VH-VL binders against q8ixk2r445to577. Designs and how they scored, part 173

Target 1, 133 residues: q8ixk2r445to577
Amino acid sequence: FFGMLQNKGLTDYCFDYNPPDENQIVGHQVILYLCHGMGQNQFFEYTSQKEIRYNTHQPEGCIAVEAGMDTLIMHLCEETAPENQKFILQEDGSLFHEQSKKCVQAARKESSDSFVPLLRDCTNSDHQKWFFK
Key: E = the ipSAE of ESMFold2; O = the ipSAE of OpenDDE; V2 = 0.75 times the mean of E and O plus 0.25 times the DockQ between their complexes.

## First folded at step 9 (VH-VL)

Design xg7 (framework fv_axatilimab; at its last look DockQ between E and O 0.89; V2 from the best seeds 0.00; counts 0 for: pae E 5.3 > 2)
Fold by ESMFold2, look of step 9:
Structure xg7 (fold): chain C 133 residues (1-133), chain A 120 residues (1-120), chain B 107 residues (1-107)
Amino acid sequence: as target 1 above (133 residues)
Amino acid sequence: EVTLKESGPALVKPTQTLTLTCTFSGFSLSTYGVGVGWIRQPPGKALEWLANIYWRDHKYYNPSLKNRLTISKDTSKNQVVLTMTNMDPVDTATYYCARIPYGDYYFDYWGQGTMVTVSS
Amino acid sequence: DIQMTQSPSSLSASVGDRVTITCLASQDISDYLAWYQQKPGKAPKLLIYYASRLESGVPSRFSGSGSGTDYTLTISSLQPEDFATYYCQQHDNLPLTFGGGTKVEIK
């Protein structure tokens, strides 16, 4: 799948990645932002290796979660996808992170009006449902 | 300042279609993620959700009333319209419209409500 | 559909009392819970969303807590203006559902 990865429960919000330096795409957090489709910040590819790739830039980035963390951050993609970069987009729209056994949820940052995708215990929440547009 | 106000008939006969208009100010449905919902409350009873409409015209209906409800918006007039067909005395209630922020599912500002009586 | 069960359905309390109202969801709602206050003849007013986040302008004597299926609204020291009916609402899944309400009355 390729396109904008949109949340069901947080209407019209999409995965967004806007690194402060175009030449250094690793190590920053993926956020949620209004779906607009302009530029390259909101286009991702879901691969057969179960990666979520930021491949509109070179070098290509893959979304990862570091052990013990709940935030989605950008790593460089590898030839064989590491376990911390594997997400299963299930038929019901849930986005399951294999290594942690948790689901991606749209979340409001504490003390902020900003939104981010975070790992949470899997539920049937509409805020844990995702689809490509 | 965010305000919402419901308008429509106070009295409707059984089988008629109810049309309610929510007129609001202090925000626009052109604002990303914003929505308006309708909630009713029969006299002395709990609140019941009816329908939501969002900025991009996403529409959601209470499935128990799905075939009876239609929600629409006119962004240029700052209005949302709810129609409910085949009214019955059991539908007698105060009808509220309310704002939904950030594409979410909760209601941060409510109108004062309008009482609709469905009588014999 | 997610059923929301509030308890008690009513209570009597005096000014200054600590009041606790509970809301049980029929399934895990991941902290997507709102609380509303409704005074007689008036529209509901949002107090709390995301289980524990106070809406702007809501007095600090109101607090929300809980997780999973069990949620609580607490008024730490009841004031005369707090006599009202309180409703919880899950904002996790469609269809949106409300609790049956808790009427807080003067003892």
Scores: ipSAE 0.126, ipTM 0.747, lowest interface PAE 5.3, mean pLDDT 89
Fold by OpenDDE, look of step 9:
Structure xg7 (fold): chain C 133 residues (1-133), chain A 120 residues (1-120), chain B 107 residues (1-107)
Amino acid sequence: as target 1 above (133 residues)
Amino acid sequence: EVTLKESGPALVKPTQTLTLTCTFSGFSLSTYGVGVGWIRQPPGKALEWLANIYWRDHKYYNPSLKNRLTISKDTSKNQVVLTMTNMDPVDTATYYCARIPYGDYYFDYWGQGTMVTVSS
Amino acid sequence: DIQMTQSPSSLSASVGDRVTITCLASQDISDYLAWYQQKPGKAPKLLIYYASRLESGVPSRFSGSGSGTDYTLTISSLQPEDFATYYCQQHDNLPLTFGGGTKVEIK
């Protein structure tokens, strides 16, 4: 699967990554933004290694969860996907993080009108449903 | 200033189709993230969600009423239209349209509502 | 569908009282909970969204709390204009559902 990774509950919001420096794309947080499909900032790929890959630039980035965190951070992809970069996109649309045993949920930032994907306990929430478009 | 106003018939006969129009100002359905929903309230009872429509024409319906509901928008007129077929006296209620912010599922601005009575 | 159960259905209070209204969801709604105020013959007015976020222009005496399935609306010091019916609404999952309402009456 590839394209825009869109949330159901937060209507027409997609995974979005726009690093400040295109020559060093890792270390920043993945956010949610209105789906526009422009500039490759919203183009992601779900691979057979269970990665969510950002392949707009070389070297390619893969979404990872750092220890003790609930945010999604861009890391470099590895030949063998590390445990903290493995996700299962279920048939029902849930995006499950294998290592943390939590689901990716569209969430609103505190004291702002911005949105981010966060790890939360898995529920039947529409905000935990995702699909490629 | 954001405002919404419902318009339509105050009286509908059983089996007839209800058509309600929501006319709004202070915002546009051309703005990304914006939606409009319909909610009804029978006299002395709780609120019931009916349908949502968003700027990209995404539509959601209450499954219990989905086969009877159609929601549409005319962005150029700042209007949202709701049709409900096969009306019954049980559908007697005040019907509200309301604005949805940021692609969410809650309603931050409401119209004053329009009372619709279904009676022979 | 997610069922929203409010309690109590009605209560009597005096000006200056602390008022607490509870909303229980049939499943975890992850803080996607809104509170509305409705006065007779008027449309609902948004007070709280995302369980605890106060809508602009709403007095600070209103607050929301809770998590999982249990949520609470609190009026720290009831004012004359606060006598109304209050509704909770989950905004986590379709179909959207409202609580049965809580009527706050003057004692």
Scores: ipSAE 0.895, ipTM 0.953, lowest interface PAE 0.5, mean pLDDT 96
ESMFold2 (binder alone), look of step 9: mean pLDDT 94; pTM 0.956

Design xg8 (framework fv_axatilimab; at its last look DockQ between E and O 0.89; V2 from the best seeds 0.00; counts 0 for: pae E 2.9 > 2)
Fold by OpenDDE, look of step 9:
Structure xg8 (fold): chain C 133 residues (1-133), chain A 120 residues (1-120), chain B 107 residues (1-107)
Amino acid sequence: as target 1 above (133 residues)
Amino acid sequence: EVTLKESGPALVKPTQTLTLTCTFSGFSLSTYGVGVGWIRQPPGKALEWLANIYWRDHKYYNPSLKNRLTISKDTSKNQVVLTMTNMDPVDTATYYCARIPYGEYYFDYWGQGTMVTVSS
Amino acid sequence: DIQMTQSPSSLSASVGDRVTITCLASQDISDYLAWYQQKPGKAPKLLIYDASRLESGVPSRFSGSGSGTDYTLTISSLQPEDFATYYCQQHDNLPLTFGGGTKVEIK
C-alpha cells in the first residue's frame, strides 16, 4: 500500500512529514495535516517488512516509536526493520504498533489546534482507523 | 459571523419525501476542514444525528436511516440539502443543520432549526 | 452503536450551586465527548469538546472532565442563565450519538 495515509475519524487528515532540512530528514515528529495530495510530504508506503516508509528522499525514512514515547518519529530505514518500526495495518483499518502493543490514533496536540498521530490503547475508535488513498 | 438557517416545508404527508435546505454564511464549504451536518429532535426528546457532508463531498449517514437519506452541497450557493424519503409521523421533529469544524464529528454552530410535522 | 447514558435526567438547583452532570458511554470513547446547552425553543449551543476543551466564548464556570467511558460536566456556580437542558455527544465513532439529556431546573 502507498499514497496518502488518511484517518477516518478526523475526516480528510493525512500523515504529514516536512523536515526542516531535506538533507537531514530524521529526528522529527510525524504530524497530521489536511490531505492535499500536493508535493511529497504526504506520500508514504506500507512495506512487506511492516514499515511505514517515507521514501520521497534518500536515504529513506521509516516511522519509529522511541522508548517511552507515544509519538511517531522519523528514523532511517534499516535493511532489517527494527522492532520499533514495525506496524500492522489491519483489515479493519487499525494501525497496530507491535512493540508497544498500542494503536495509532489521530489526536489533537496539547495546547494547539494541530493534530498528530499518537500511540494509545487500542479501541474501536474511528480515530484509530486508517486507509491509503 | 457564522450563521446557518434551515428551510423547507413545515408539513409533510406520510410516504412523501422531505427536502430541507441549509443556507449558511460566514464560512464556505470550499474551505478545507469544514463540514455541515443535520440533526433532528422530536418534541420533548433527545437529539439524533442524521448525516454529515464535508468540503470534498465526503458523506456520512446514520445507518438506521441511510436508505432514506441523501445529503448534497452546492458550494457556490453556500447550501446543503437533505432529502428524506417515505416520511412517517414518527419523523416529526425539529431539524437542525450545523457546522463541523476541523473535519471533526462535533458541531460548533447551529441553525435555529425548522419544525417538520408529518401528518395526513 | 455507542450508547450515551446521562444522569440524572433532571435536577433542581439554586443560583450559586455546584452542578454536576454525568455521561456514561457504552465503550471507551477516548475523550471524544462534547457537551451542549439547549434552552427551550432554541438550538443547542456547544460548550465543551474533546471532554475538557472549553469552546470560545463559554464562561469559565463550565468545565468538563473524565476519561474512558465516564465523563462529567460541572458548573462551578450556577447562574440564572444556566437553567437549561444539557446533552453529551460522543464524537469518536459513527454513527454520532447523544445522551438523553439532563434538565437543570430552578429549585
Scores: ipSAE 0.915, ipTM 0.958, lowest interface PAE 0.5, mean pLDDT 96
Fold by ESMFold2, look of step 9:
Structure xg8 (fold): chain C 133 residues (1-133), chain A 120 residues (1-120), chain B 107 residues (1-107)
Amino acid sequence: as target 1 above (133 residues)
Amino acid sequence: EVTLKESGPALVKPTQTLTLTCTFSGFSLSTYGVGVGWIRQPPGKALEWLANIYWRDHKYYNPSLKNRLTISKDTSKNQVVLTMTNMDPVDTATYYCARIPYGEYYFDYWGQGTMVTVSS
Amino acid sequence: DIQMTQSPSSLSASVGDRVTITCLASQDISDYLAWYQQKPGKAPKLLIYDASRLESGVPSRFSGSGSGTDYTLTISSLQPEDFATYYCQQHDNLPLTFGGGTKVEIK
């Protein structure tokens, strides 16, 4: 699947990645932002290795979650996908993180009106449903 | 100051189509993330969700109404319109429109409501 | 569809009482629960969203708690203006559904 990765329960929000330096794309958190389709920040590729790639730049970035954490951060893609970079986009739209056994949910940041994708226990919530457009 | 106001007929005969207009101010449906929903309440009964429409024209309907509903917006007039076909006396209720913040599924500002009676 | 069951359906209370109202969802709704207050002849007013987040301008005597399927609205010290009907609404999944309401009356 290719394109903007959108949330069902938080209407018109997409995965967004806006690194401060386009040449240093690792280490920053993936956020949710208005789906605007302006390519560089909101285009992601879901690969046969179960990666979510930010591949509008070289070297390519892959979304990861470090052990014990719930935030999605950008790492460099590797030839063989590490376990912390593997996500299963299921037929029901759930986005399952294999290593943690948790699902990606659209969540409000603690003290703001901003939203981020976070790992949470899997439920049938519309806020855990994702699709490409 | 956010306000919403419902308008439409107070009386409708069975089988007729109801058209309700929500006119609002203090926000715009061209503004990022906002939506407007319709909810009804039969006299003395609980609330029932009908439909939502969002900024980029995403629309959701209560499936129990068997596709009797159509929601649309006119951003330049600050209006949302709900059309409900094949009205029946059981549809007698107060109809509310309400604002939905930030792409959400809850209603932070409500209109005063308009009572619609369906009777021969 | 997610069914929302409120209890009690009505209660009588005095000014100053602590009031609790419960809402049970037929499935886990991940804290996506709103509470509304409705006075006779008036539109509902949002009190709480995300189970526990107080809407701006709502008095601090209102609070929400719970998780999973079980949720509670608490009024810590009932005031004369709080006599109303209260509704919960899950805002997790479409179709959106409301509880049957809890009428809080003067004892």
Scores: ipSAE 0.448, ipTM 0.840, lowest interface PAE 2.9, mean pLDDT 90
ESMFold2 (binder alone), look of step 9: mean pLDDT 94; pTM 0.956

Design xg9 (framework fv_axatilimab; at its last look DockQ between E and O 0.96; V2 from the best seeds 0.00; counts 0 for: banned pattern HYF H105, pae E 2.4 > 2)
Fold by OpenDDE, look of step 9:
Structure xg9 (fold): chain C 133 residues (1-133), chain A 120 residues (1-120), chain B 107 residues (1-107)
Amino acid sequence: as target 1 above (133 residues)
Amino acid sequence: EVTLKESGPALVKPTQTLTLTCTFSGFSLSTYGVGVGWIRQPPGKALEWLANIYWRDHKYYNPSLKNRLTISKDTSKNQVVLTMTNMDPVDTATYYCARIPYGDHYFDYWGQGTMVTVSS
Amino acid sequence: DIQMTQSPSSLSASVGDRVTITCLASQDISDYLAWYQQKPGKAPKLLIYDASRLESGVPSRFSGSGSGTDYTLTISSLQPEDFATYYCQQHDNLPLTFGGGTKVEIK
């Protein structure tokens, strides 16, 4: 699967990544933004290694969860996907993080009207359901 | 200032189709993230959600009424239209349109509502 | 569908009282809950969204709390203008659903 990764519960919001330096794409948080399909910031790929790749730049980035965190951070992809970069996009649309055993949920940031994907306990929330478009 | 106003017939006969129009100002359905929804309230009863429409023409319907409901928008006129077929006396209610912010599903601004009575 | 159960259905209180209204969801709604105030013959007014976020212009005496399936609206000190019916609404899953309402009356 590839394209815009869109949330079901939050209408027309997609995964979005815009690193400040295109030559150094890792270390920043993945956010949610209105789906626009323009540029490279909202193009992602779900691979057979269970990675969510940001492959519009070289070297390629993969979404990872750092220890003790509930945010999604861009790391470099590896030949063998590390455990903290493995996600399962389930049939019901839930995006499950294997290592933390939590689901990715669209959430409003504190003290703002911006949105981010966060790890939360898995529920039947539409905000935890995603699809490629 | 955000305002919404419902318009349509106050009286509908059973089996007829209800058409309601929501005219709004202070915002546009061309703005990303913005939506408009319809909610109704029978006299002395609780609120019931009917349908939502968003800036990219995404539409959501209450499944219990989906086969009877159609929601549409005219962005150039700042209007949203709701049609409901096969009206019954049980559909007698005050019908509200309301604004939805940020692609969410709560309603931050409401019209004053329009009372619709279904009777022979 | 997610059922929203409010309690109590009605209560009597005096000006200055602390008022608490509860909303119970039939499943975890992940804090996606809104509270509305409705006065007779008027449209509902948004008070709180995301369980605890106060809408702009709403007095600070209103607050929302809770998690999972249980949520609470609190009026710290009831004012004369607060006598009304209050509704909760989950904005997590479709179809959107409202509670049955809680009427706050003058004692």
Scores: ipSAE 0.926, ipTM 0.961, lowest interface PAE 0.5, mean pLDDT 96
Fold by ESMFold2, look of step 9:
Structure xg9 (fold): chain C 133 residues (1-133), chain A 120 residues (1-120), chain B 107 residues (1-107)
Amino acid sequence: as target 1 above (133 residues)
Amino acid sequence: EVTLKESGPALVKPTQTLTLTCTFSGFSLSTYGVGVGWIRQPPGKALEWLANIYWRDHKYYNPSLKNRLTISKDTSKNQVVLTMTNMDPVDTATYYCARIPYGDHYFDYWGQGTMVTVSS
Amino acid sequence: DIQMTQSPSSLSASVGDRVTITCLASQDISDYLAWYQQKPGKAPKLLIYDASRLESGVPSRFSGSGSGTDYTLTISSLQPEDFATYYCQQHDNLPLTFGGGTKVEIK
C-alpha cells in the first residue's frame, strides 16, 4: 500500500515525518499530524517485507523501533528488512510490531497536545487501528 | 471566549422531526482538528452521545440512532444543525452541543442545553 | 460498544474529605477517558481527559488515574462547590459512551 497512513481513533491524523535536514533523514521520531497530503511528509509505503517506507525522498527511510523503546524512529532501509523494522498491518487495521509483540497506538505526547505513534500492549482500541488513504 | 448555544423548539409531538441549531463563537470549524458534537440527557439520567461533525466534514453518528440523525454545518455562520426524525416521548431530554478539540472525541466546551419535550 | 460502569452511584462526604470515584470499562480503552462535573440545571464541565490530564482552569485538587479498564477520579480535599454529579466518558472507540454518574452529596 502507498499513501497517507491514517488513524481511525483520531479524526484525520496521519503518520508524518518532518526531518529538520532533508539530507539527514535518520534518527528522528515519526509523529502524527493532521492529514493534508501536501509536500512529502505524509507519504509512506507498506512493502511486502512488512516495512513502512518513507520513499518519496532519497535515501529511503524505514520506520524502526530501537530495543527497549516505544517510539518509532526513522532508520535507513536495508535490502533485507531487519526485525525491528517489520510491522504487520492486520485486516482489522491493527499495526503489530512483531519483534516487540506490541501494537502501534496514537498517543498524546507527554506534556503536550500533540500526538505520536507509540508502541503499547495490543488492544481493540480505535487508536490502534490504521489504514491507507 | 468560547461559547455555544442551542436553539430549537421546546415542545414537539410524537413522529415530528426535531431540528436543533448550535450557534457558536470564539472558534471556527475551519480550524484543523476542531469539531462539534451533540449529546442529550433525559431528565435525571446519564448523558448519551448523538453525533459529531469535524472541520473537514467528517461525520459520526450513534449507531443506535443512525437512521434518525443528520448533522451538518455552515462554517460561514458558525452553526451546526442536528435533525432527528420520528420523535418519541423517550427522546425527551436536554440537548447539548459541545466543542471537540484535536480531532479527538471528548468535549471541552458545552452549550447551556435546550430542553425538548416530546408529548402529545 | 464499550460499557462504562461507575461506582458508587452516590456518596455522602464532608468538606475537606478525600473522595474517590471509579469507572470500569468493558474493554481496555488505552487511557482515552474523560471526566465531567455537572451541577443541577447546568451543562457538564470537562475536568480531565486522557485519564489523567487536567483541563485548563480546573483546580489541582482534582486528579485522574488508572489504566486499561479501571479508572479513578480523586478529589483530594472536597470543597463546597464540588457537590455535583460526576460522569466518565470513554473517548477511545465510537460510539462514545458515558458512565451512569456518581452523585456527590453533602454529609
Scores: ipSAE 0.561, ipTM 0.874, lowest interface PAE 2.4, mean pLDDT 91
ESMFold2 (binder alone), look of step 9: mean pLDDT 93; pTM 0.954

## First folded at step 10 (VH-VL)

Design gc1 (framework fv_recaticimab; at its last fold request DockQ between E and O 0.85; V2 from the best seeds 0.78)
Fold by ESMFold2, fold request of step 13:
Structure gc1 (fold): chain C 133 residues (1-133), chain A 119 residues (1-119), chain B 112 residues (1-112)
Amino acid sequence: as target 1 above (133 residues)
Amino acid sequence: QVQLVQSGAEVKKPGASVKVSCKASGYTFTDYYMHWVRQAPGQGLEWMGYIKPNSGYTKYHQNFQDRVTMTRDTSISTAYMELSRLRSDDTAVYYCARSKHYGSGFDYWGQGTTVTVSS
Amino acid sequence: DIVMSQSPSSLSASVGDRVTITCKSSQSLLYSSNNKNYLAWYQQKPGKSPKLLIYWASTRESGVPDRFSGSGSGTDFTLTISSLQPEDFATYYCQQYFSFPTFGQGTKLEIK
């Protein structure tokens, strides 16, 4: 799958990544932003290796969750997907992180008007449902 | 065996356009990025941009952004680079080369296409 | 752009000599999470396309003779040819692939 990764419950919000340095794309948090499809910030690919790739950059970025954390951080993709970069996009739209056994949920960042994807215990909430557009 | 075969040499006048092809064989065309690199006579290597063949997404170096178009036809495993509004300093050998999505050196290069731009 | 600076621009040597070529990048090419340096070395003979010699700064491409070795990390890298052979007289380029690729200006290695 290719395109904008949109949340069902937080309508019209998509995965967004805007690294401050085009020559250093790693180490920043993925956010949610209003879907617009302009520029290179909102295009992702879900692969047969269970990666969510930021593929408007070369080398490609791959979304990861570091041990003990709940935030989605950009890493560089590798030849074989590391375990912390593996997600299962289920038929019901849930986005399951294999290593942590948690689901990606749209959430408001504490004390702000910003939204981010975070790992949470899996539920049937529409805020845990995702689809490509 | 992996092979990248480019179209033949071209002679152009200033202001014209040139379109160079690069046909891939021996691997899955859509699994690798295709880059274009040029080399003026007696000079070093200059990266121009890439295309991701499965999506068609392109990224161009700013020096070529308004003159270059990179495309592909996945049905025949072929990438294309078109450079418009040619100038005499566009005289160069133009190469295609592949890389992996996670970053790699260019393990295979086309044989090069000589483009000569003269009045 | 990540700028790649090679030294020297040209070099004369004899068969059997040990040769070193250096390359410096304007920013670190080391990705700490995988401990890899995103740097490659190429050999180019007149009228030919470049040939990959070394990637990840120190890994030899398949079929490249053991006399070629790469070393260095971060911003400073070296290509070493331990015993020069007649077929090694060529131009050598370093290239980073940490971001969109950029190349050093080349080092021409000539027979003395």
Scores: ipSAE 0.608, ipTM 0.875, lowest interface PAE 1.6, mean pLDDT 92
Fold by OpenDDE, fold request of step 13:
Structure gc1 (fold): chain C 133 residues (1-133), chain A 119 residues (1-119), chain B 112 residues (1-112)
Amino acid sequence: as target 1 above (133 residues)
Amino acid sequence: QVQLVQSGAEVKKPGASVKVSCKASGYTFTDYYMHWVRQAPGQGLEWMGYIKPNSGYTKYHQNFQDRVTMTRDTSISTAYMELSRLRSDDTAVYYCARSKHYGSGFDYWGQGTTVTVSS
Amino acid sequence: DIVMSQSPSSLSASVGDRVTITCKSSQSLLYSSNNKNYLAWYQQKPGKSPKLLIYWASTRESGVPDRFSGSGSGTDFTLTISSLQPEDFATYYCQQYFSFPTFGQGTKLEIK
């Protein structure tokens, strides 16, 4: 699966990554932004290795969850996906992070009008449902 | 074994376009990135861009952004690079080269395609 | 773009010599999470395509002789040929793949 990764509950919002430096893409938080379909900051891929890859850079970026965090941070992909980079996109649309045993939820950023994907306890909320478009 | 076989030499006039092909074999075409690198006579290597074959996603170097188009045909494991509005300084050997999604350099290269642009 | 500065541009040596080529990047190529340097070395002979020699700064590609070695970290890297063989006379390039690929300007290794 590849393209825009869109949230069901937070309508018209997609995974978005826009690093301040194209030559140093790691370490920043993945956010949610209005889906625009321009194939720049919103082009992601879910792979059979359970990675969510950022295809707009080489080498590819891979979304990771750092220890003790509930945010999604961009790392570089590796030959063998580390445990903190493994996600399962379920048939029901839930995006499950294997290591934390939590689901990715679209949420409002604290003290902000912006939105971010955060790890939360898994529920049946549409804010935890995702699909590629 | 992995092989990248490119199309033959091209001679073009300024203003024309050229399309070079790169046929991959010996591996799963869609699992690796295909890059294009050129080398002017007596000069170094210049990265032009890449295509991700499974999706067709492309990224071009700014120097070629408005003149280069990279495509692929997954059914025949072939990548294409088209360069338009050719100039004399586009005279070079053009290479396709494979890379892994996580890096490790360009492990396999095509034999190169000589493109000569002259009046 | 990450700029790769290679030195020297040309070098004359004899069979059996120890040869060293250096490459400096405009920014660090070290990824802290895996402690790898995203740096490769290539060999190119006239009329031929480049050949990958070293990746991750110090790992030899399959089939590459032991006399080739890569070292360095961060921004400073070195390719060493411990004992030059006749077939080693060629042009060598460093390349970073920490970001969109860029190459050094090359080092032409000629017979003295």
Scores: ipSAE 0.918, ipTM 0.959, lowest interface PAE 0.5, mean pLDDT 96
Fold by ESMFold2-Fast, scan of step 10:
Structure gc1 (fold): chain C 133 residues (1-133), chain A 119 residues (1-119), chain B 112 residues (1-112)
Amino acid sequence: as target 1 above (133 residues)
Amino acid sequence: QVQLVQSGAEVKKPGASVKVSCKASGYTFTDYYMHWVRQAPGQGLEWMGYIKPNSGYTKYHQNFQDRVTMTRDTSISTAYMELSRLRSDDTAVYYCARSKHYGSGFDYWGQGTTVTVSS
Amino acid sequence: DIVMSQSPSSLSASVGDRVTITCKSSQSLLYSSNNKNYLAWYQQKPGKSPKLLIYWASTRESGVPDRFSGSGSGTDFTLTISSLQPEDFATYYCQQYFSFPTFGQGTKLEIK
């Protein structure tokens, strides 16, 4: 699977990564933004290693969650995916972060009127359901 | 046995376009990025851009983004680099080279395609 | 772009010599999460494609003789050839792959 990673509950919103400097992709938060069919900052790949890869940089970015945090941060992909970069995309559309045992949910960002993906206790909410488009 | 085999030498007039091919064999074409790197006579190596063959996504260095187009045909495991509006200072050997998604050195390179641009 | 600076631009040596080539980057190539330096070294002989010698700053590519070694971290890197052989006279390049690839200017290793 690769393409736009869209939320079922926030129907028009997709995973988006737009770092301030395209040469320095590590450490910034992944956001949600209106889906546009243009690729670039919304082009992601879900892999057999359970990674969500950001294709716009070389080396590729891999979404990760730091210990004790609930935000999704961009890291560099590695030859073998570390545990904090592993997400299980389940049949029901839930995106389960194995290391924390939590699910990715579309939510409003603290100190902002924008939206971001955050780790939350797993529920059957449409805000926790994702699909590639 | 991994191989990258490039098309033959080209001689072009200023203003023309050139399209170089790079045929991959011995590995799964879609599992590796394909980069293009050029080298002017007596000069060093200059990165031009890459294509991710499984999706077709491309990224070009800003010096080339207005004139370069990278494509691929997965049915024949071949990558292409087309450079338009050629100038005499585009005279160089053009190489394709593969890398892994997580960042790596270029472990295999094509043999190079000499492109000469002269009036 | 991350700028790579190599020194020297040329070096004359004899068979059996120990030679060192240095490479400096405009920013750190060390990724703290995996403690790896995103730096490679290549050998290029006239009329031939570059050949990967070393990746991750110090890991030798398969088939590369053990007289070649890489060292350094962050912004300062060294390629060492411990006992120069006739086939080692070539141009050497460092390359960063921490971001979009950039190469050093090259070091031409010549026979004394």
Scores: ipSAE 0.727, ipTM 0.897, lowest interface PAE 1.2, mean pLDDT 92
ESMFold2, look of step 11: ipSAE 0.605; ipTM 0.866
ESMFold2 (binder alone), look of step 11: mean pLDDT 93; pTM 0.944
OpenDDE, look of step 11: ipSAE 0.870; ipTM 0.941
ESMFold2, fold request of step 13: ipSAE 0.605, 0.537; ipTM 0.866, 0.836
ESMFold2 (binder alone), fold request of step 13: mean pLDDT 92, 93, 93; pTM 0.930, 0.943, 0.945
OpenDDE, fold request of step 13: ipSAE 0.918, 0.908; ipTM 0.959, 0.954

